# VH-VL binders against q9xwc2: the designs that were tried, part 5

Target 1, 164 residues: q9xwc2
Amino acid sequence: VTCDFKNELVSMNWNVKNNKIQIHFEHNNLTENRWTSIAFGDGPGMNNLESIIFSRREDNVITTNSGYTPKKKKVVVDDVSYVTVNDVQITGNKLKVTVSRPLGPAGPRNFSLDQCLNWMVVPGGSLSNGKFKKHHGKIFFIKDVCAAKCTAERIQRINSNKAL

## First folded at step 23 (VH-VL)

Design z21
Fold by ESMFold2, last read:
Order: structure tokens, then sequence, then C-alpha cells
Structure z21 (fold): chain C 164 residues (1-164), chain A 119 residues (1-119), chain B 109 residues (1-109)
């Protein structure tokens, strides 16, 4: 059961409590006029993916948006985000953000994370004149994430197994 | 507690310059982007420019680019706006304000500095 | 440059009445980047609403904001004596310059 992801650029973990999922996301290199995202779905490549999008404006505003990718390389942000920002910190270029959303259906697409599906991390793309431009760099795939199983109890079991 | 305190009023002759200070207290200065805005009597607010405190990077409205310089001093938690080649049309109250990376609007404003340009 | 046009220019009302202030943008503005400020004579502006509809810290419940696209509204549900002031909308969308409306003066009838 997968409840975290880490590489040299990104650290992420998630947990479920009371039918809400909380996601802690860190990105080591979010520079000005850039975006990064977490995407969810099983469609081909980047098509038809629900997303949580983080961006850094030139004036240093950090934004968090819900959205989706209706087709490859196009990101559409929702007018009103259904994702709650619980905490945000930027230190140099290191972003740390904690967000939450309902585990079940939420937002204008009634998208549910109460199912097993692929998660993806988009490492970055440019933000130009308010437009989310094509990402660059390799997408990080996390296959078959069953987020509902990431309860505090199960995470403790996973950590105990790693202590061997 | 959290405040921006600006320097006092200035009376200036045309062709000279003015430098307005904006001292921060009660919050983390380096998290802020400091904005400068002016208001002539009976007129709307007009954005001049901003400075990111963390990097010192600036952006100016095109109208002011040739005459304005915005700076900051991290050791004194103070931002500055200097406007040169003053003319009577520059008579206004000059405000500093700030926002942070959390993006909740201009939530803290200085008290304003009246700058009068008169022959 | 995005021009914000407020209406009415002056709103003459009595304490206890509902005030409705409009802000129209010359082009679409992300609602996340629309704010409202109150300004009294001799004072700096005070932030009331950010993100079109979120109340700033310490702002009473009688103030609310709404709208999207090009049309935004500030509502004061029950005017108090302290609410007679000038109100400005502001956009701070991605591309500067950031602009303010010309103001709506709310005055005692």
Amino acid sequence: as target 1 above (164 residues)
Amino acid sequence: QMQLVQSGPEVKKPGTSVKVSCKASGFTFTDSTVQWVRQARGQRLEWIGWIRVDSGKTKYAQKFQERVTITRDMSTSTAYMELSSLRSEDTAVYYCARHTYISQGFDIWGQGTMVTVSS
Amino acid sequence: EIVLTQSPGTLSLSPGERATLSCRASQSVYRNYLAWYQQKPGQAPRLLIYGASSRATGIPDRFSGSGSGTDFTLTISRLEPEDFAVYYCQQYDYTPPWTFGQGTKVEIK
C-alpha cells in the first residue's frame, strides 16, 4: 500500500481521516513564473486528469488551484478551487504545502479519490501572462494508489515494516 | 502591532526628487512584497510598483519606469520609493502596502506620505 | 491595462439600509485576484474583501463580496455609521499594472 513518494525533487505523503484526504507536498525548486502539480487518473498519458496545481507568480504569490487536463499539455484551472490550503511555506525555492479535499466526489467534475488510480507529479512548467504553459521534465508516476487505505493505522504498520 | 510606518510629509520644488521610507514592524519583512501606490486629491489609487523583499527584485508601472526607484534595507526592515524629476502633477499622498506569498490582498498599509510639488 | 468601472459614483443611504456596490472590469479577471477596500478621509485604504468573496481578518459579517468574470459586487447588508466612506475595487491579476476602480462614495442621506 503506497502512501508516500519521494525523489530528489519532490517529497509527498498523504493520509485519510474522516473522509478527507490530506496531502503534504514538497518541491525543492519552484522558481518564479513556474507551476507544478499532482495529477490523478488512468487516462492515456496526461489526458483526462484531475489536478492540484501550485504556482509561483513573479510577485512571489503562491497559488493553489484545483483543475484538470482535458487533453495533453493543456491545464485548465477551476474558477473556484475546491481544495483547502492548510499550510504553505516557501523558503528560497523550496515549496512546502499541505492541502486537503474530500476523499469522495468533489469539485465541478465530481472527482473521487476513493478509488485506486495512478497519481502523477508534474515537476514543472512555465507560467506566462497567466497561462499555464507546457510542462518540461519527466512525469513521476505512482501506479495504483489506493488513497482510502492510507489511514493513520495503516501508515504506522508500513513504518513498522520499514524498521526491520 | 503589525504596521508600516512612513516618513513625514514633504514639500518639494519641481525638478527635484523625493524619497519616502516605509518601515515594517510586527511581522516578517522578508515574506513580504512591498507595494507603492499614490492618490492625488479626489482621484483613484494608482499603482506605482513593487519590490520583493527577499530578492530585491522590482516591477514598475510603465508610467513611472523612467523616474522611480524602489529599494529596501533588510537590516532596518525598511522599503524606500524615490521619485525624480518632480512636477506639480506628482502632488499626492504616497502609500506603501504589502502582501505575502499567501495572496490575501494588500492587508497592511502605511499611513501615507503627503508629497506637495509647488513652485 | 484592465480598467475597473464602479457604479454608482455616489450612494446616499441611511444607517440600517443595504448597500450594493458594483465593479465592472474591461476584460475578464480571475476572481481570486479581485479585492475591495474602504477608505475614510485622511486615512489609508483598509482591505475588506480579497479573492472576490473572502473577508479579510477583522472585517464584520455585514460585508460580503461576489461575482466573477467582468462583474463584481460588494454588499453591506446593514449600514453602520462607521461604513460611510469611499469604496474601491482592485484587480491584481497576473500581469501588471494592477488597477483600482474610481470609487463609490457611500454617504449619509
Scores: ipSAE 0.655, ipTM 0.841, lowest interface PAE 1.2, mean pLDDT 89
Fold by ESMFold2, last read:
Structure z21 (fold): chain C 164 residues (1-164), chain A 119 residues (1-119), chain B 109 residues (1-109)
Amino acid sequence: as target 1 above (164 residues)
Amino acid sequence: QMQLVQSGPEVKKPGTSVKVSCKASGFTFTDSTVQWVRQARGQRLEWIGWIRVDSGKTKYAQKFQERVTITRDMSTSTAYMELSSLRSEDTAVYYCARHTYISQGFDIWGQGTMVTVSS
Amino acid sequence: EIVLTQSPGTLSLSPGERATLSCRASQSVYRNYLAWYQQKPGQAPRLLIYGASSRATGIPDRFSGSGSGTDFTLTISRLEPEDFAVYYCQQYDYTPPWTFGQGTKVEIK
């Protein structure tokens, strides 16, 4: 059961409680006029992916949006985000953010995380006048994430097994 | 108690400069973007520019670009706005305000500084 | 640049009544980057609403904001004596200049 992901750029973990999923996301290098995202879906490729997008404005406002990646690798953000921001911190260029959403269907696409599907992290892209430009760098792929299984009890069992 | 406290009123002659100070207290100054806005009597608010306290980076409205300089001093937690080549049309109350990386609106305002430009 | 036009210019109401203030933008305001401020004579503006619909810290729930794109509304569900003031909308889109509306004065009938 996969309930976290970490590499040199990104640290992420998630848990489910009361039919909501909470995602803790860290990115070590979010500079101004840049965005990064978590994407969900089985493709094909980068097509038809539900997304949570984090961006940093020139005036230093950090924004979080729900959205999706249509079939031509274009990022489209929702006018009104259905994702709740629980905490945001930026220290230098290190972003730490905690977001939550309903586990089941939510937002304008009725997208559910109460299923097993692939998760991806897009390491970054540029913003120009609020428009999301093509991302750079290799996406980080997490196959077959069954987020509903990431309960507090399950995570404690996983952590006990890692110590063992 | 989060505050922005501005310098006192000024009376200036046309062609001179004015420098208004804006001292922050009760919050982390370096997290802020300080905004400058003015309001002539009975008129709407007019945005002048901002400074990111962390980097010193500035952005100015085109109308003021050639006459305004916004600076800050992190050791005194103070932002400054200097407007040069003053004209009678610059007579207004000048406000500083701030936002942070999470607060999107201008949630803290200074009390305002009346600048009067007259012969 | 984005021009904000508020209506009505003056709204004459009694305490306890519902106030509805409108703000129309000349272009869509990206991602609802719109704020509402209250200003009383001789005072600095006070932030009420940001992001079109989010209440600022310490603002009573009788104040609510709504709208998107070009049409935005501030609603005061039950006017209190302290709510008689001038109200301004402001856009803070990615591209400066950031502009304010001309104001709506809410006064006692």
Scores: ipSAE 0.528, ipTM 0.802, lowest interface PAE 1.9, mean pLDDT 88
Fold by ESMFold2, fold request of step 25:
Structure z21 (fold): chain C 164 residues (1-164), chain A 119 residues (1-119), chain B 109 residues (1-109)
Amino acid sequence: as target 1 above (164 residues)
Amino acid sequence: QMQLVQSGPEVKKPGTSVKVSCKASGFTFTDSTVQWVRQARGQRLEWIGWIRVDSGKTKYAQKFQERVTITRDMSTSTAYMELSSLRSEDTAVYYCARHTYISQGFDIWGQGTMVTVSS
Amino acid sequence: EIVLTQSPGTLSLSPGERATLSCRASQSVYRNYLAWYQQKPGQAPRLLIYGASSRATGIPDRFSGSGSGTDFTLTISRLEPEDFAVYYCQQYDYTPPWTFGQGTKVEIK
């Protein structure tokens, strides 16, 4: 059961409670006029992925948007985000953000995370005059994430087994 | 207590400069973007520019670009706005304000500094 | 630059009544980057609403904001005596300059 992801650039974990999923996301290098995202879907490739997009304006405002990628390297943000921001912190270039959404269908595409599918992290792209430009860098894949299984009880059981 | 405290009122002659200070206390100064706004009597608020405290990067409204300089001193947690080549139409109350990466409006305002430009 | 036009110019009401203040932008404001401020004579503005609809810390729930694109509304559900003031909308779109509306004065009838 995969309930976290970590590499040199990104640290992320998620848990489910009362049909809501909470995602804790850290990015070590979100500079001004840049965006990063978490994307969801099985492809093919990078097409038609549901997304949560984080951006940093030149005036240092951190913005969170729900959206999708209708095709590779194109980001479309929703007019009204269906994702709740529970906490945000930036220290230097390190972003820490906690978001939540319904586990089941949500937003204009009725997209559900109550299923097993691939998650991806887009490490970054440019933001110019409010427009999301194509990303740069290698996308990080997390295969076959079954988010509904990441309950607090199951995560605690996993942690207890590691201690023994 | 989170506050911005500005320097006192100033009376200036046309053609001179004014420098208004804005001292922050009770919050992390480096998280802030400090904004400068003015309001002439009976008029709407007018944005002058901002400074990111972390980098010192500035952006100014075109109207003020050639006459304004916004700076900060991180050791004293103070931002400054200097306006040169003063004219009588620059008579206004000058405010500093701030926002952070989590606050998207100007949530803390200085008390205002009256600048009067007269012969 | 984005010009904000507020209406009405003056709103004369009694305590307990509902106030509805409008702000219209000359072009679409990026993703609800619109704020509302209250200002009383001799005082700095006070932030009420940011992001078109999010209430600032410590602002009573009788204040609410709505709208998107070019049309935005501030509503005061039940006017209190302390609510009689001038109200300004402000856009802080991605690209400056950030501009303010001309104000709506809410005065006691």
Scores: ipSAE 0.548, ipTM 0.802, lowest interface PAE 1.8, mean pLDDT 88
Fold by OpenDDE, fold request of step 25:
Structure z21 (fold): chain C 164 residues (1-164), chain A 119 residues (1-119), chain B 109 residues (1-109)
Amino acid sequence: as target 1 above (164 residues)
Amino acid sequence: QMQLVQSGPEVKKPGTSVKVSCKASGFTFTDSTVQWVRQARGQRLEWIGWIRVDSGKTKYAQKFQERVTITRDMSTSTAYMELSSLRSEDTAVYYCARHTYISQGFDIWGQGTMVTVSS
Amino acid sequence: EIVLTQSPGTLSLSPGERATLSCRASQSVYRNYLAWYQQKPGQAPRLLIYGASSRATGIPDRFSGSGSGTDFTLTISRLEPEDFAVYYCQQYDYTPPWTFGQGTKVEIK
């Protein structure tokens, strides 16, 4: 796993262009009143990780929020999201979303993605009256991801190797 | 062009029912949630309820819970609002409006339907 | 229910001036679910801002939204003649009903 991750439930791809990182995230089963998230940071597990939260309301509104996950606590949503939503699609319960942010320091916590980090995918949790409840299920860990190195040239090389 | 086209004006007697239609065109109707709102002359907008088109799930304001029914026909891309037991206070312009899963806020509105309730 | 109170009731300004409209909620509203609309006489409302600060498609950049919690603001940086209208805020948070403010009328001085 270098510039992409995939399992039976989710897929993620990183792409860097013009000092911005673009993240393509897919979730195969995001039902209404549910949330999922991707997180990244220096520490192991859910320990003060930067988070991007995707939620789905009963009226089918898909919301993307930046935030962070304190140690052994639920995600804290930022008042103002610092990530840009480039594309959102939902077909049935299949979510496809593309977000972007600066590669360098960004957000209220001034966190940079220039370094290699551990990433995490929270498969899902319930959303009740706007409250993010604790997640259920096993978290997917993606270790030592150097997203900053996922340039077009490198991605092409990776894809070529996979095709062999 | 994306638009919602509502049915024509209605004149009704108290105690009767009115059903207003809202036909969508120019966008994928099934991706939408449609809300109904009314506005009496010189008054603020008043929320009635919404329907999620793909599932048919509805929510109503408590004030209208016992008198309103919101439905949709996906084959004709049309949403409906039926209000029963009409009263003079129900006299207003009724609007339908839609949002999508990607577009928050209601970005497309019908032109409005004037409903007059008088004896 | 969440009550939205807009202020001022009427704002008298000249073309070219800056307009600042307030929408105060009786309870905290997630900013993702606060919208601003423009309504002209005899017309349906038109979406200006959604998610408190996101400009709707086709809306000029002179319109901007800000705020969080209970205080939200719509700003028109330079009023154009066509901007004189009534403006409404709406919250569509998790708990119905989705309420509107009573409106602010921006009229020509």
Scores: ipSAE 0.826, ipTM 0.915, lowest interface PAE 0.5, mean pLDDT 94

Design z21
Fold by ESMFold2, look of step 24:
Structure z21 (fold): chain C 164 residues (1-164), chain A 119 residues (1-119), chain B 109 residues (1-109)
Amino acid sequence: as target 1 above (164 residues)
Amino acid sequence: QMQLVQSGPEVKKPGTSVKVSCKASGFTFTDSTVQWVRQARGQRLEWIGWIRVDSGKTKYAQKFQERVTITRDMSTSTAYMELSSLRSEDTAVYYCARHTYISQGFDIWGQGTMVTVSS
Amino acid sequence: EIVLTQSPGTLSLSPGERATLSCRASQSVYRNYLAWYQQKPGQAPRLLIYGASSRATGIPDRFSGSGSGTDFTLTISRLEPEDFAVYYCQQYDYTPPWTFGQGTKVEIK
């Protein structure tokens, strides 16, 4: 059962409690006028991916939005975000953010994470005049994430088995 | 606890300059972007510009671009706004305010500095 | 530049009544970047609402904000004596200049 993801650019883990999913997301290089995102979905051609989008303005404002990406290079941000930001830290260019949302259906697309889906991390794109422009770098894929199974008990079990 | 304290009122002649200070205490100064805003009597608030404390990068409203300089001194936790070539229309209360990288508006304001420009 | 127009200009009410203040933008703004401030004579503005609907620290529950796009509302559900003041909306969307509305004065009748 997959409950975390890490590479040289991104570290992420998630857990569920009381019908909420909490996601801790770290990005090692979020510079000004840039965005990065977590996307969810299984559709062919990577269409209509539900997203949580993080952006950094030139005045250092960091914003988290819910939204979706119809295609890899296009981001549509919801006017009213259904994602709660629990914590945000920026140190140099290292972003650490903790967000939560309902595990089941939420937002204008009634999107649910209580099913097994592919998760993706878009490493970054630029912001220009309030527009989310083409991303840079390869998208990181995490296949078959069954987030509902990432309970505290399950995570503790996984960690114990690795130590043995 | 958290506060921005500004320098005292100034009376200036047209054509001169004024430099207003804004000293921060009770919060991490380097996390802040310090904003400068003014308000003439009976008028709305008018944004002048900002400085990122961490980098010293500035941005100014076009109206003020040629006359304003915003600086900071990290050793004293103080931001400064200097407005040159003063004219009577610059008579206003000048405020500093801050926001941090958390997008929560201008949450801390200085008490204001009255600048009077008269012949 | 985005012009914010507040209405009404003056709102004359009694303590205990509900106040509804409007802010209309000349073009759409992300609600993430819409704030409301209270200002009393001789004082600096005080942040009430950010992100169109989130209360700032220490702001009582009677203050609420709503809206998106070009239309935003501040509501004071039950006016207290200390709430009689001038209220400003502000946008700080992606591209400066950041702008403020002209204000709505809430006064005791």
Scores: ipSAE 0.679, ipTM 0.854, lowest interface PAE 1.0, mean pLDDT 89
Fold by OpenDDE, look of step 24:
Structure z21 (fold): chain C 164 residues (1-164), chain A 119 residues (1-119), chain B 109 residues (1-109)
Amino acid sequence: as target 1 above (164 residues)
Amino acid sequence: QMQLVQSGPEVKKPGTSVKVSCKASGFTFTDSTVQWVRQARGQRLEWIGWIRVDSGKTKYAQKFQERVTITRDMSTSTAYMELSSLRSEDTAVYYCARHTYISQGFDIWGQGTMVTVSS
Amino acid sequence: EIVLTQSPGTLSLSPGERATLSCRASQSVYRNYLAWYQQKPGQAPRLLIYGASSRATGIPDRFSGSGSGTDFTLTISRLEPEDFAVYYCQQYDYTPPWTFGQGTKVEIK
């Protein structure tokens, strides 16, 4: 049993078990020196978002980190990630990552996914010598995602809203 | 069972070239980045460069940029390091090592190849 | 380039003791790209820790890594006879070269 989101660029499946959320994330075109992310927040638009960040270096190293996006600022990567990486695969420019985190409060910001939140997917941003640059393009917006309800008893398919 | 096996020891004259091979087995070679490192007797490890196997992209340390060429043959799962214009100071054990895109460090190392440069 | 400086140069200890090894970087290194290796005489380096704090497969739990930014530490909680060797740190951050520290020799007291 899983909840999911899919569009032309990305695909996500997630489920909750034993107070942990597992997310399977696929990106169809993550090129070298690029990053993408899943962001969570309860505010209108982009404001203090908790993020799971995926980056690809030119030597094809894939990195998964927790982080956040301050208000009207660039993404900040945590020094120590609280997100567990379960699996990573890349073929060409197609990235597949499975990650998990606590459903409740986690990380340096004590951020919880127990509540219903808006989810956002950043389609891509550039990396320059390890520096995360501002993303371009429309963010994929998923309104009012309740992760806690995606258990063995419920399957939910969520459609995207590209308007932020 | 995953391993990198390097070619045998080399004895070379100054001014010549040496090409060391590094054959992979037991894992998907195309998913790897291979770095080359050398170590003179009693000295620290010295980084030479890396090659991304799937694309053949390379990066070299500035010290070796004009003398080193790192290549790979995907059909034989083998990486190569060629060093030209050899000097006595190039006498060292040369290692290949791999990591994958999952960034778990260089977990597999070759056994090393001794290269001796002497007149 | 990023210079890694290890300390101490030599650490003389007895089996059963705790060993603490330092690796300092001349500039900040992303912890995901910091590794520790063990090398015994006549052998290739062996990966111990990657991502500053993750143990490689098959590495005993007496080995642990910590740190961030410019300061990293390898700890051996209780030295075993087979742990006496030279230990290197390496950074493979975004900008080459992927430098090594000069090494710390852990020897029997």
Scores: ipSAE 0.786, ipTM 0.895, lowest interface PAE 0.6, mean pLDDT 92
Fold by OpenDDE, last read:
Structure z21 (fold): chain C 164 residues (1-164), chain A 119 residues (1-119), chain B 109 residues (1-109)
Amino acid sequence: as target 1 above (164 residues)
Amino acid sequence: QMQLVQSGPEVKKPGTSVKVSCKASGFTFTDSTVQWVRQARGQRLEWIGWIRVDSGKTKYAQKFQERVTITRDMSTSTAYMELSSLRSEDTAVYYCARHTYISQGFDIWGQGTMVTVSS
Amino acid sequence: EIVLTQSPGTLSLSPGERATLSCRASQSVYRNYLAWYQQKPGQAPRLLIYGASSRATGIPDRFSGSGSGTDFTLTISRLEPEDFAVYYCQQYDYTPPWTFGQGTKVEIK
């Protein structure tokens, strides 16, 4: 069981509290007119995924949108975001964002996080005139994440074991 | 406590230039993008341009591209709007306003600066 | 440029009544970049709503925004005496200029 992911470009942490999942996401190089996203689903690859897209405009506005990635299709951005943004920070090109949503079924597609799912991070793509262009770079896959189990107690145990 | 304070009223002759200042206080200036807007008497608000404070990047409305320069001084937390080749039609109240990367709306506005252009 | 047309031009109502203001765009605007402002005589505009439906800090809950695409609405559920003013919508979508509507004056009946 893992409740965090990190590489040289991004980091993610899952934390459950009050039947909500809080996701802390960091991206070390989100330049202007770029987007990145995190997604989850029960299938392999970019297939039937619930997505959270983070974008940065040239005027430095950071936007968070929920969306859906159909099978072998581009992400479809929701008209209204179903994810709560708890915190957003941008320092230079380093993005730090915390979002939250229910553990159970939520959003227009009724995706739930009560089961173990695969997560993906799209490292980046260009944003042109409000359009999300195709992503560049290798997608980071995080398999078999049981976010619902990432309670404070569980996280503490995981961290303790890592320290050994 | 968060506020933008603009410079005082200006009376200018046609063909001259005016430079209006907009000083920020109570918030992190470098996190802001400042737009300039003007409003003639009884008219709608007219967008002039914006400056991203941390980088100095600017965008101008086409109408003003040849006459306007928006700058910022990070050391004094002040944004500036300079309009040259003034015309009588430039007579208006000029406003600065800011948004941040976490707020997409322009939540803080200056009190306005009246610029009068007359012979 | 995107032209924003507000309606009605003037709305005459009494305190306690519901006010519904419309802002129509000549082309689709991302809802993230639609704002409503209140302006009183001799004062700077005050942000009410951003992102079409998000209330700015300190704005009473009697103010609400809705809409998407080309049609946006500002609603004041129960007018207070201090709500009589001019209201503007603004779009700040990706392509400048970030235009304003011509305004709706909410006046006391």
Scores: ipSAE 0.829, ipTM 0.916, lowest interface PAE 0.5, mean pLDDT 94
Fold by OpenDDE, last read:
Structure z21 (fold): chain C 164 residues (1-164), chain A 119 residues (1-119), chain B 109 residues (1-109)
Amino acid sequence: as target 1 above (164 residues)
Amino acid sequence: QMQLVQSGPEVKKPGTSVKVSCKASGFTFTDSTVQWVRQARGQRLEWIGWIRVDSGKTKYAQKFQERVTITRDMSTSTAYMELSSLRSEDTAVYYCARHTYISQGFDIWGQGTMVTVSS
Amino acid sequence: EIVLTQSPGTLSLSPGERATLSCRASQSVYRNYLAWYQQKPGQAPRLLIYGASSRATGIPDRFSGSGSGTDFTLTISRLEPEDFAVYYCQQYDYTPPWTFGQGTKVEIK
């Protein structure tokens, strides 16, 4: 079972806690007026995916929004976020955030994380006048993540370091 | 060397307020989160709250939400904890501590400030 | 809130012996956000272990941390005279309060 993902830019950890999926997400270079996102769904690429968007506005003000990415379209941000922010920290351009959402169907689109899905990370996009612009850079794809299986009894957690 | 230096001991009457300072040196203060913890004589550590220095965002334990204010002065690299409506039960040593990354723990602690509340 | 329960309350041992301290959480705690502190009389707490198993800078290798989920352990392989103190665990895994355990006192037998 894969419960961790890491590359030079980002790191993700999935775990089930308190009847929710908890996601630990780190981004090494989220500059001001930029956004990044993590998403999941059944299909490949940016196609009808449930999204969680992290935005850095007005210096170190971090906002978190849930949203939906239509087929080959920009992310559509929900009016109300359907994810809970458990913790957020930014040091320099290093973002560390922990969010959680229900394991089963949730949100306005009724997406579920109780089964294995494909995940993706959008490394970054511009934020202008509070609006999300198109992303730039390579999207990171993580196939066949079974987040629901990442329980305390099953997963091996790794210590986080300052340098990822 | 990295250190947090706290203000001196305080003797206060019930109903008054106390403001304890915590001055940082030897590290980048703006990159830190500072938590405040207190400890009554012979008692366990009790968490009060934290402040993220960069944003000024704070979080308080429910027990103290109505009486505590944590602030920071970036120009002097100093964090503050003000506790109002003091009562005898507030008599304790108050500590500040910092982390840069939360996963690294609170690695620098102040020396503590004794606050005595007595009529 | 998350409750951390440490055991035993007091541990009486002699120098050279092995000390095993437990910290039990009321809910699963992400190990990256579990720390151990040492406090000697009249002094501020000192960070020993972060991320459940990583030694802080300057901490001797006789100190080690382990565990996951709801059960965490601090081990002192061979007690030195300076190790007799009170030890606390703390969690940061949830939205505050970032609670401490009630402490374990390691005293000389």
Scores: ipSAE 0.016, ipTM 0.606, lowest interface PAE 6.9, mean pLDDT 89

